# VH-VL binders against Protein ULTRAPETALA 1 (ULT1), part 4

Target 1, 237 residues: Protein ULTRAPETALA 1 (ULT1), of Arabidopsis thaliana (Mouse-ear cress) (q8gza8)
Amino acid sequence: MANNEGEMQCGSMLFKQEELQEMSGVNVGGDYVEVMCGCTSHRYGDAVARLRVFPTGDLEITCECTPGCDEDKLTPAAFEKHSGRETARKWKNNVWVIIGGEKVPLSKTVLLKYYNESSKKCSRSNRSQGAKVCHRDEFVGCNDCGKERRFRLRSRDECRLHHNAMGDPNWKCSDFPYDKITCEEEEERGSRKVYRGCTRSPSCKGCTSCVCFGCELCRFSECTCQTCVDFTSNVKA

## First folded at step 4 (VH-VL; framework fv_ivicentamab_arm2)

Design G32 (from G1 with heavy chain Y104W)
Fold by ESMFold2-Fast, scan of step 4:
Structure G32 (fold): chain C 237 residues (1-237), chain A 118 residues (1-118), chain B 110 residues (1-110)
Amino acid sequence: as target 1 above (237 residues)
Amino acid sequence: EVQLVESGGGLVQPGGSLRLSCAASGFTFRSYAMNWVRQAPGKGLEWVSIIYAGGSTDYASWAKGRFTISRDNSKNTLYLQMNSLRAEDTAVYYCARDFGEYSWFDYWGQGTLVTVSS
Amino acid sequence: AYDMTQSPSTLSASVGDRVTITCQASQSISSWLAWYQQKPGKAPKLLIHKASSLESGVPSRFKGSGSGTEFTLTISSLQPDDFATYYCQQYNSYSPDYYTFGGGTKVEIK
């Protein structure tokens, strides 16, 4: 099975505890926050489900409408259709979560925060681009051989490996698995270092984007480097 | 020279409260995540709580709702507010610096003993 | 549930012996493991981080190895100053287990 070791941090970073305080069915996963959700249709009544919110803004629903229902990894629009609203096209208003015992549509919750931010960035900055995930190669200087070593940043685990190397002033390339870094001379020249993540928080009026495109998978609340501290401070403020 | 000095431990009765302090020096305190780790007499190490450089906090599941970690960067001091204390909270409480947030503890204080009894 | 199982719990050895301590994680933690030494009445001291990276000032007779779920700390030629309790600690898992320590291995004189 895939190594989920690095994923656990993202879920705890997505929302403040108080933002989830009165929601029903809250579970914090590796790279998501999960809550109970549902959609009401006249014919079938309430279809209940589990909604997972990802830092990319992706939303995935696993249906629990009847015992043995195997519909999982549905989009909210697909879940709206599955629940009996085939033509509504209003999932932000028709899919609800339980807050304080009350059905609250997704459009009135904090759960669409990352979805809305991802949508705005795609429409304004990069037409036709999907979810903005900032996964690219980065370099760390080796204190033993003096060369830049290339890290592939494709998963949370790989990003954690890179951040730990960045935080180690005595880092040596011999300390790490060969398949997770490259020691080929030409690769150290072929890429550019990423300096900063997106420092925009909802309260930051002047900062719209940064080199790291605001990706929660590439910036860590547990990291004490200036870039990560700036990013998490501004996103969470 | 990094130094961490805990204080505030002592004897407290069950149901009582205590506030521990950790005075930090020799490094830029505001830039580091800080942890509390405890050790019951004759037992192993048990993580209690972390406060990140950005001010966010996380807790061991058993500490959630009873313990509150906080920091005052102007005083270079870390705190642990402990409420609703139980006999099983009896332990030496260590202040520890996190090299990076969620990493290893490169410096530890000497510890302060909390005894919950009578 | 994230468990760190350390063995043996107690080990009796003589100066000059090769000592091996094992730490097993209930699920993979990659290389995100540290080793600490604790002497009676003292705070723990970091020996090794990232499974195998020796801290400055720690003697070369200490060696960490392993990845995934099985890790070892080896002392190649035990010295009088090495009689202590040793702990492994994972720092890969987040909620709910964040930092989990092994139960400790006490290395005592034969």
Scores: ipSAE 0.000, ipTM 0.399, lowest interface PAE 20.0, mean pLDDT 73

Design G39 (from G1 with heavy chain Y102L)
Fold by ESMFold2-Fast, scan of step 4:
Structure G39 (fold): chain C 237 residues (1-237), chain A 118 residues (1-118), chain B 110 residues (1-110)
Amino acid sequence: as target 1 above (237 residues)
Amino acid sequence: EVQLVESGGGLVQPGGSLRLSCAASGFTFRSYAMNWVRQAPGKGLEWVSIIYAGGSTDYASWAKGRFTISRDNSKNTLYLQMNSLRAEDTAVYYCARDFGELSYFDYWGQGTLVTVSS
Amino acid sequence: AYDMTQSPSTLSASVGDRVTITCQASQSISSWLAWYQQKPGKAPKLLIHKASSLESGVPSRFKGSGSGTEFTLTISSLQPDDFATYYCQQYNSYSPDYYTFGGGTKVEIK
């Protein structure tokens, strides 16, 4: 099997041995640490999976909930939905790992260390709400007033509005409908800080916190950084 | 941590010009839209101008043609150039950070007083 | 012209009172409204955004409500620290004049 010669540092350096000592399913890879994880729903019970933690702060889950399940490279939020908690958006509390034989939420573990460090670059608030949606914002100039209007691309509908605006040489901001999408303060600050990095850099080397909402129109397919590759892997129709 | 400090206010004659500055610290200045908001003595708040992170600008209708907002991201400084000043421009001028571009103001400076009189 | 009207302009109250301040938009602003508190000689301080979202560190006695054209700021049990002037601000991005403030409501000791 080919090795990943371009990937980041050895996963054994991510956490001290004593920090992983009582966790179940520990496997140290080249640039990640893998542990057994799961999510409990009231309807379907426990969905068991494997969680990989990367030094960039990226979190990747491969589901083992059902024989034949082909879901891999899920975000924790996508895994929470897959496990039967479709509306929760509390994956830090609902996705657990096994420590000393007990289910322990991710929010109570060291496994979020790099996620939190990455999140701090994007937001000044220590508060974090569910899956991080620190997204690439796009700007379109209004032909009537000359203002640059911000499209946050948080939903497929907003991505569609942006696509239409880009395709219309006579686009006017007065045609923009009321945006019913509301962001938590932390999420809104994050998107403002990272939008230029993802838009400016062809490889997005500095934008580890930008996450695509799940829309093809949001992706920069020419970008080869891990964050943009992750966007491609995590975007599901 | 976040600080906005205005300066450049003072007494100026009607028809004169004045440039206000706002020194920003404790955040990535270049990533935020910035605003000027004024308040005449004993009166309410009145928005003056915005400059977006991308550099575009907008003004209150009464400010167009007389006031120019600008920024220097290398110095983390916001400016307001005020020309053709009138007595009704007498106010405390606040520098304010725009949370989400055309949203609300999460941080304000202490303000700088501009007095326009003969 | 997009107008924001606050009422009353002045409110006299005692510590422990429930006080209510109203803000009315001349046309719908959905929920795009913030509330600020200003003490004499000080800059305004953000209390509430998106009509009802309380800012971190702001006491729970402050509550915002409303949508469309009518909004309310309520202080359930007035404290000495709450005597100040309060302003609403619309930030409906479709307005010709962005960031319109209400005229202010001065809450003073009865």
Scores: ipSAE 0.000, ipTM 0.391, lowest interface PAE 17.6, mean pLDDT 73

Design G4 (from E10 with heavy chain S31R)
Fold by ESMFold2-Fast, scan of step 4:
Structure G4 (fold): chain C 237 residues (1-237), chain A 118 residues (1-118), chain B 110 residues (1-110)
Amino acid sequence: as target 1 above (237 residues)
Amino acid sequence: EVQLVESGGGLVQPGGSLRLSCAASGFTFSRYAMNWVRQAPGKGLEWVSIIYAGGSTDYASWAKGRFTISRDNSKNTLYLQMNSLRAEDTAVYYCARDFGEYSYFDYWGQGTLVTVSS
Amino acid sequence: AYDMTQSPSTLSASVGDRVTITCQASQSISSWLAWYQQKPGKAPKLLIHKASSLESGVPSRFKGSGSGTEFTLTISSLQPDDFATYYCQQYNSYSPDYYTFGGGTKVEIK
């Protein structure tokens, strides 16, 4: 029940009391847990802030670096830039929280649990035979033959092919190395038209060029589209 | 020219304390992060501590609770207070300037020897 | 946190030889690696930063390469002044271990 439905406030179910015990600045909200955080730059020293962790995996930072600073709802990458590390793009290592009086990078804390779950392979239930890719099958129309070709999105290679196909108005299935199967699953096609996100996060609308916003399988460091750039900036540790 | 000159090293008994100093000249000291790096006789380099321009500090895990880095910008001087010294702390201690966002050491002092022995 | 494995620990070479030193990180450090030269009884001297950027005044025979987890320092034509110990150092902003050094490679006369 710790991460399932409960009778207490949503935020109190995100982490066990023991997991938060030695963290500084802990406040439990209705749908988030808030802690003190910061980022150190060689030029400016410590920028102190408040970090909110949501069950969706979203992370929001409100800067407290100076009395006049009114920057709020920053992503961790934007906060890293704001603190003076605009070229680093390693916020998981550069943004820290205080645990037992020590600066501990986010990458070494439980606070990234929900972020990591939204960004990697997941399962729909605890009865799974193991972790599986959270992506639903997607379909792309072939410009030459007019048929929809099924992309299973179970490997990074297939996610890259889907990403490229979505960005190419002249896409042809002749370049598709997997089975050229026409989809007969009407329900899955119908759901895809409304929301393009991970199966575990139906509130996530997803990238227009990819099926999942936070998934490392469908985001590419060499891609210059805004969603891939945003994801790469936020995921690097 | 940039110069870093360490002092304060010497012989100390286990459990003792020692304070090292590093006098900086030839640059605007207050704008740079400063580091201590040590080297045991015949061994490799080991990072000890950093103090940022803004005054924040970080330490190697083994140095926490025993060593304290500090600076006096009015005197262009960096310090390392070493308490509860052990035989394993025997080393040459170097003062090093952090170049900036890249965190590499562009200038080093000559080093000062600390020997922890009875 | 990080292990920086440097190899070989010692190598013997003659003037004019091509010398290669390798540094391997236990985790990706992108290009955030520096190389230092240390002569006996002296402080280390910066040779290369950001894996391949040669420091001003360092001879062009020194070349750094690599990214991620594998890095190489090459001296294309060893000179008498190059007999020294060389250290790699990561600075990948990984708190609390921002700076870890390799074990060193001693280049000595054959």
Scores: ipSAE 0.000, ipTM 0.426, lowest interface PAE 15.1, mean pLDDT 74

Design G5 (from E10 with heavy chain S31K, light chain S93D)
Fold by ESMFold2-Fast, scan of step 4:
Structure G5 (fold): chain C 237 residues (1-237), chain A 118 residues (1-118), chain B 110 residues (1-110)
Amino acid sequence: as target 1 above (237 residues)
Amino acid sequence: EVQLVESGGGLVQPGGSLRLSCAASGFTFSKYAMNWVRQAPGKGLEWVSIIYAGGSTDYASWAKGRFTISRDNSKNTLYLQMNSLRAEDTAVYYCARDFGEYSYFDYWGQGTLVTVSS
Amino acid sequence: AYDMTQSPSTLSASVGDRVTITCQASQSISSWLAWYQQKPGKAPKLLIHKASSLESGVPSRFKGSGSGTEFTLTISSLQPDDFATYYCQQYNDYSPDYYTFGGGTKVEIK
């Protein structure tokens, strides 16, 4: 379903009210839902924090374990280490939220919906029967040149680079490690001319008002991430 | 007592291949991510590759396509297969244990020297 | 990539001196930094993790401090056994590179 209402209330569309009603610390932001979370270690006990869930699948934790703790924008894995589980490899089971007064692991909650969707869409098609091809492209503005850098979310590494770029307000495209791309390069960046249609699909006409983040021929119609919903809504406009 | 012992280094011709081994003891090998880190003569430390406890791997950008990290948990052994070797690959290669995946290296082997020359 | 810059590249000091080595990250890495000591012909040895946490068995004269982008390793009273090269290493989960080492600081006793 396409949802184009509520330009300023994006976060309210991530989860149904009934899915959040028993959770502690719920705050709905512009493009995220925030809840109270924590991680328990045998040595240090409970470390409490706040978890933000984004429609991109990104998860950000701001630690509140002690007054004056300044750890913010932590990944769940980094928060697991910070809380005293340095050798643990199970943040989905070790990071919990409070539902109905009980500690519930993230793996048993709806909060991983967008994380799981983002992860699965980057799978190799020849490895999995029924696997979806990753169709997501995202853009992040460079602080040096002002151009929007394209992130092709085709692999876990590319998704991590996008997450890191979004978490860094001073991000520069020259910091991109794979291609050694400089601010002078134009051809592969989002700042170039907007094309009607998809350059990889000659029969796709796209829309006139946006860069093609995939077309109906290269995007899966059942994708419910915010980017795909936005694309579908724009095409129908 | 944690021990990591590298072997398999030596002189190899440019374009050649070499397989390094790291024998681990004193800990539950299968539960730890393992890394290769190298150091060219007179130069600093440079990360090469990681293999996670679950078997996933990652590489430095310059190592992708030429180097393959692997492990055999039944033998407590870590491997690095190095193909298409260049003079720039000349270095001491260290085996290192990753404390928590994407963290610091709490134990290192003594290293094994790889020399790429004709 | 997160650049890790160490200064000075080389340092000459007398036994008993206070030695300070600086490590600067190009972007904030919070406290996710380790320090290693490497003696000639030997493997690196972990000294400090999470910027300031001293590894067991490491002498108390070694101290790490700092957060964000500026980090310091201090040796309060240099011993002959401290003749070595020291490296910092970042392991911030937000960095695009999983591991990045500083260029090293060689401490020479005069």
Scores: ipSAE 0.000, ipTM 0.397, lowest interface PAE 18.9, mean pLDDT 73

Design G7 (from E10 with heavy chain T28R S31T)
Fold by ESMFold2-Fast, scan of step 4:
Structure G7 (fold): chain C 237 residues (1-237), chain A 118 residues (1-118), chain B 110 residues (1-110)
Amino acid sequence: as target 1 above (237 residues)
Amino acid sequence: EVQLVESGGGLVQPGGSLRLSCAASGFRFSTYAMNWVRQAPGKGLEWVSIIYAGGSTDYASWAKGRFTISRDNSKNTLYLQMNSLRAEDTAVYYCARDFGEYSYFDYWGQGTLVTVSS
Amino acid sequence: AYDMTQSPSTLSASVGDRVTITCQASQSISSWLAWYQQKPGKAPKLLIHKASSLESGVPSRFKGSGSGTEFTLTISSLQPDDFATYYCQQYNSYSPDYYTFGGGTKVEIK
């Protein structure tokens, strides 16, 4: 019956309660801990976002800088660029979280614990690990049938189709011109607690044929949706 | 059409508490930072508090410890819990939408009056 | 935090007049300043952001200028709809005081 004391969450094992006690926006997920974060640029001020920390050492940011900005799975470096710091390359110092009501750089928090551990392990492993490209399969819910449809993001065209589907609140898979997606198809699904289609390796270098969120190749300059407009506006200097 | 409608204002005694609400419509509420700004009768505007889309909050230095901003994204509603009210808290309280990138207020509600008698 | 000083606190003007409102920051805020218009009994309305960027739908007679510590709002040919109180607001400061407003300038009929 109803007893919340028996609940278990994998994300609660990432950090002790004491380590998160004064951080703002703390939300514990299945395999991550989420906190509020941001990055300040002189031109655009504060870009506010949510940071998810995974046990693999992956750090993913969902940008909330402007209405309609649905950038999900940005790296901290990509978020720094998106926020108007195109040349800074100091995301550990420029991306902050709120602790005790104050902006505190990531470099001064426990949130980099798994990132640092993963970086040390990669340095000790074979060189071919660092050369790997990474990709993420994404899912978009059909407004008609309610099913999640997989976008494998292996080409610029498929990345654009995914981007367009995410930006369309009335998107329906049956109206999609890409003939490999229909309401009749059954889609394979991963765990609810992990990103689908990719292991989220810390050694991911991005790629030119897959979406690596936060890289320039994953943004479409000709797109007029709010997300692309915001990215273009925040990157220009 | 963006709309913000405040409610919950009224007369309250010093030391009392009051909770304000702001009903939002016409935009994706969950993706915006939201603010409370107040204005005492015949006086100027004074920022009170912000809540970011991710749930993090900041307060004017004089509001810390007495006021709590919160939101319920499932109801598209912003709240301000006001405790230990003082006569100088008497004001019209506005909710306002913040783009989050420039930290200015593009849409405002009509306001709700809070009167603290002394 | 930054103190914002507006002058004058009140001014009397006639339709067709050019009016000028100034806003001074106690220390540099670059161009991170907005201007709002408020009519009696109504909510404020955004006119200008980033010191000089006019909002859509705001008449071209409104002009913002300045940077650093000194800012100006100018109405080149005052219309009946312009009798209102105007506020500047800085957004260069960070927690705990993110925003500070000027004291306001009431533009009233002469």
Scores: ipSAE 0.000, ipTM 0.386, lowest interface PAE 21.8, mean pLDDT 72

Design G8 (from G1 with heavy chain S103T, light chain Y91W)
Fold by ESMFold2-Fast, scan of step 4:
Structure G8 (fold): chain C 237 residues (1-237), chain A 118 residues (1-118), chain B 110 residues (1-110)
Amino acid sequence: as target 1 above (237 residues)
Amino acid sequence: EVQLVESGGGLVQPGGSLRLSCAASGFTFRSYAMNWVRQAPGKGLEWVSIIYAGGSTDYASWAKGRFTISRDNSKNTLYLQMNSLRAEDTAVYYCARDFGEYTYFDYWGQGTLVTVSS
Amino acid sequence: AYDMTQSPSTLSASVGDRVTITCQASQSISSWLAWYQQKPGKAPKLLIHKASSLESGVPSRFKGSGSGTEFTLTISSLQPDDFATYYCQQWNSYSPDYYTFGGGTKVEIK
């Protein structure tokens, strides 16, 4: 970005510094401000992502477990659906950001300023709707060689392999062929996430390493770990 | 014993090109992501590029379009092709093994000096 | 992007002193931080990973602590071999900030 005051507009012009204080994950880009966001569902718990606010009023959410591509940039409504609230049309209340360590709905923040201005003009921009299923990359340390091995968590089998590895104190990477624990070339772009591990709601008593919330593929009916038990309980509640 | 040995550094004119090599031994090279990290004289460490075990690559924003990282698993060798070199590219270039994928560097080479000057 | 700020830039100390250096991230990186030691003319050497896990072969006088945005490296009783520059490094970010290093803290003799 430009160091000249009169030459270019920068993302820092979207909001006053005071308005962004105490917000988690603030990054200022050329034409956007990015913050940590999430959505909580009663069935799956918390899903964490990144929200970018543009001066046009566009809002883009990038899920932390989705590879970097155009299909990964969700609208807030699409993110609400993806996070397990498929029939809800209340994303302004259901998508939250972290302010002072607390979950604060978007409707209670200044982040909707440009969205509201754009909406009054009846202008609409739809970016990256219909994003792919979201899974996080996780790492497990090998007890033999000491290397941390990447688990892509893109399919049910991959989630199961990670779940089993996390439950095995003597896990060894030699028990797994390369292609089962390392991302493929086309899937590497954007695969590293803002946060490692899993964001938990205060009520979550998950595994030592929780997988993505809001994903049915990461929950196993035969598993007795707290994360799987909580998922089963929430589905029946 | 894990060893990483860089070579290919030297003096080059601005706008020139240079290719660095890193010979790896003592571990299963094909299974590890590998990185280049540089350090300008008297300054701090700056990440340049990564190549995954699977062959995918990523670059620092300032390196994209000018630098190309590659590997030859049959030769246990990592490469960095540097084009359109500028004076600010003057640095010691280190080859480093990524302990996992996108983690930390558990082994480093001795470094090779690249000087870009007229 | 993630800024990693180390303080102080330079520290003067004597053998036997307790030395503490700080690394601050511009946003939370959980515990995804490593510490490196670099002696003049040499490559960096990994000391600590995951904020507090001591690398094999590193003396127990080195201790890492912290989480979130504030991290410290403490040397409980400085030895002659400890005069070096120390760097922190995060890996809790996505492209293009896959790896961000602090500016370094030089520990020099008083």
Scores: ipSAE 0.000, ipTM 0.405, lowest interface PAE 15.5, mean pLDDT 73

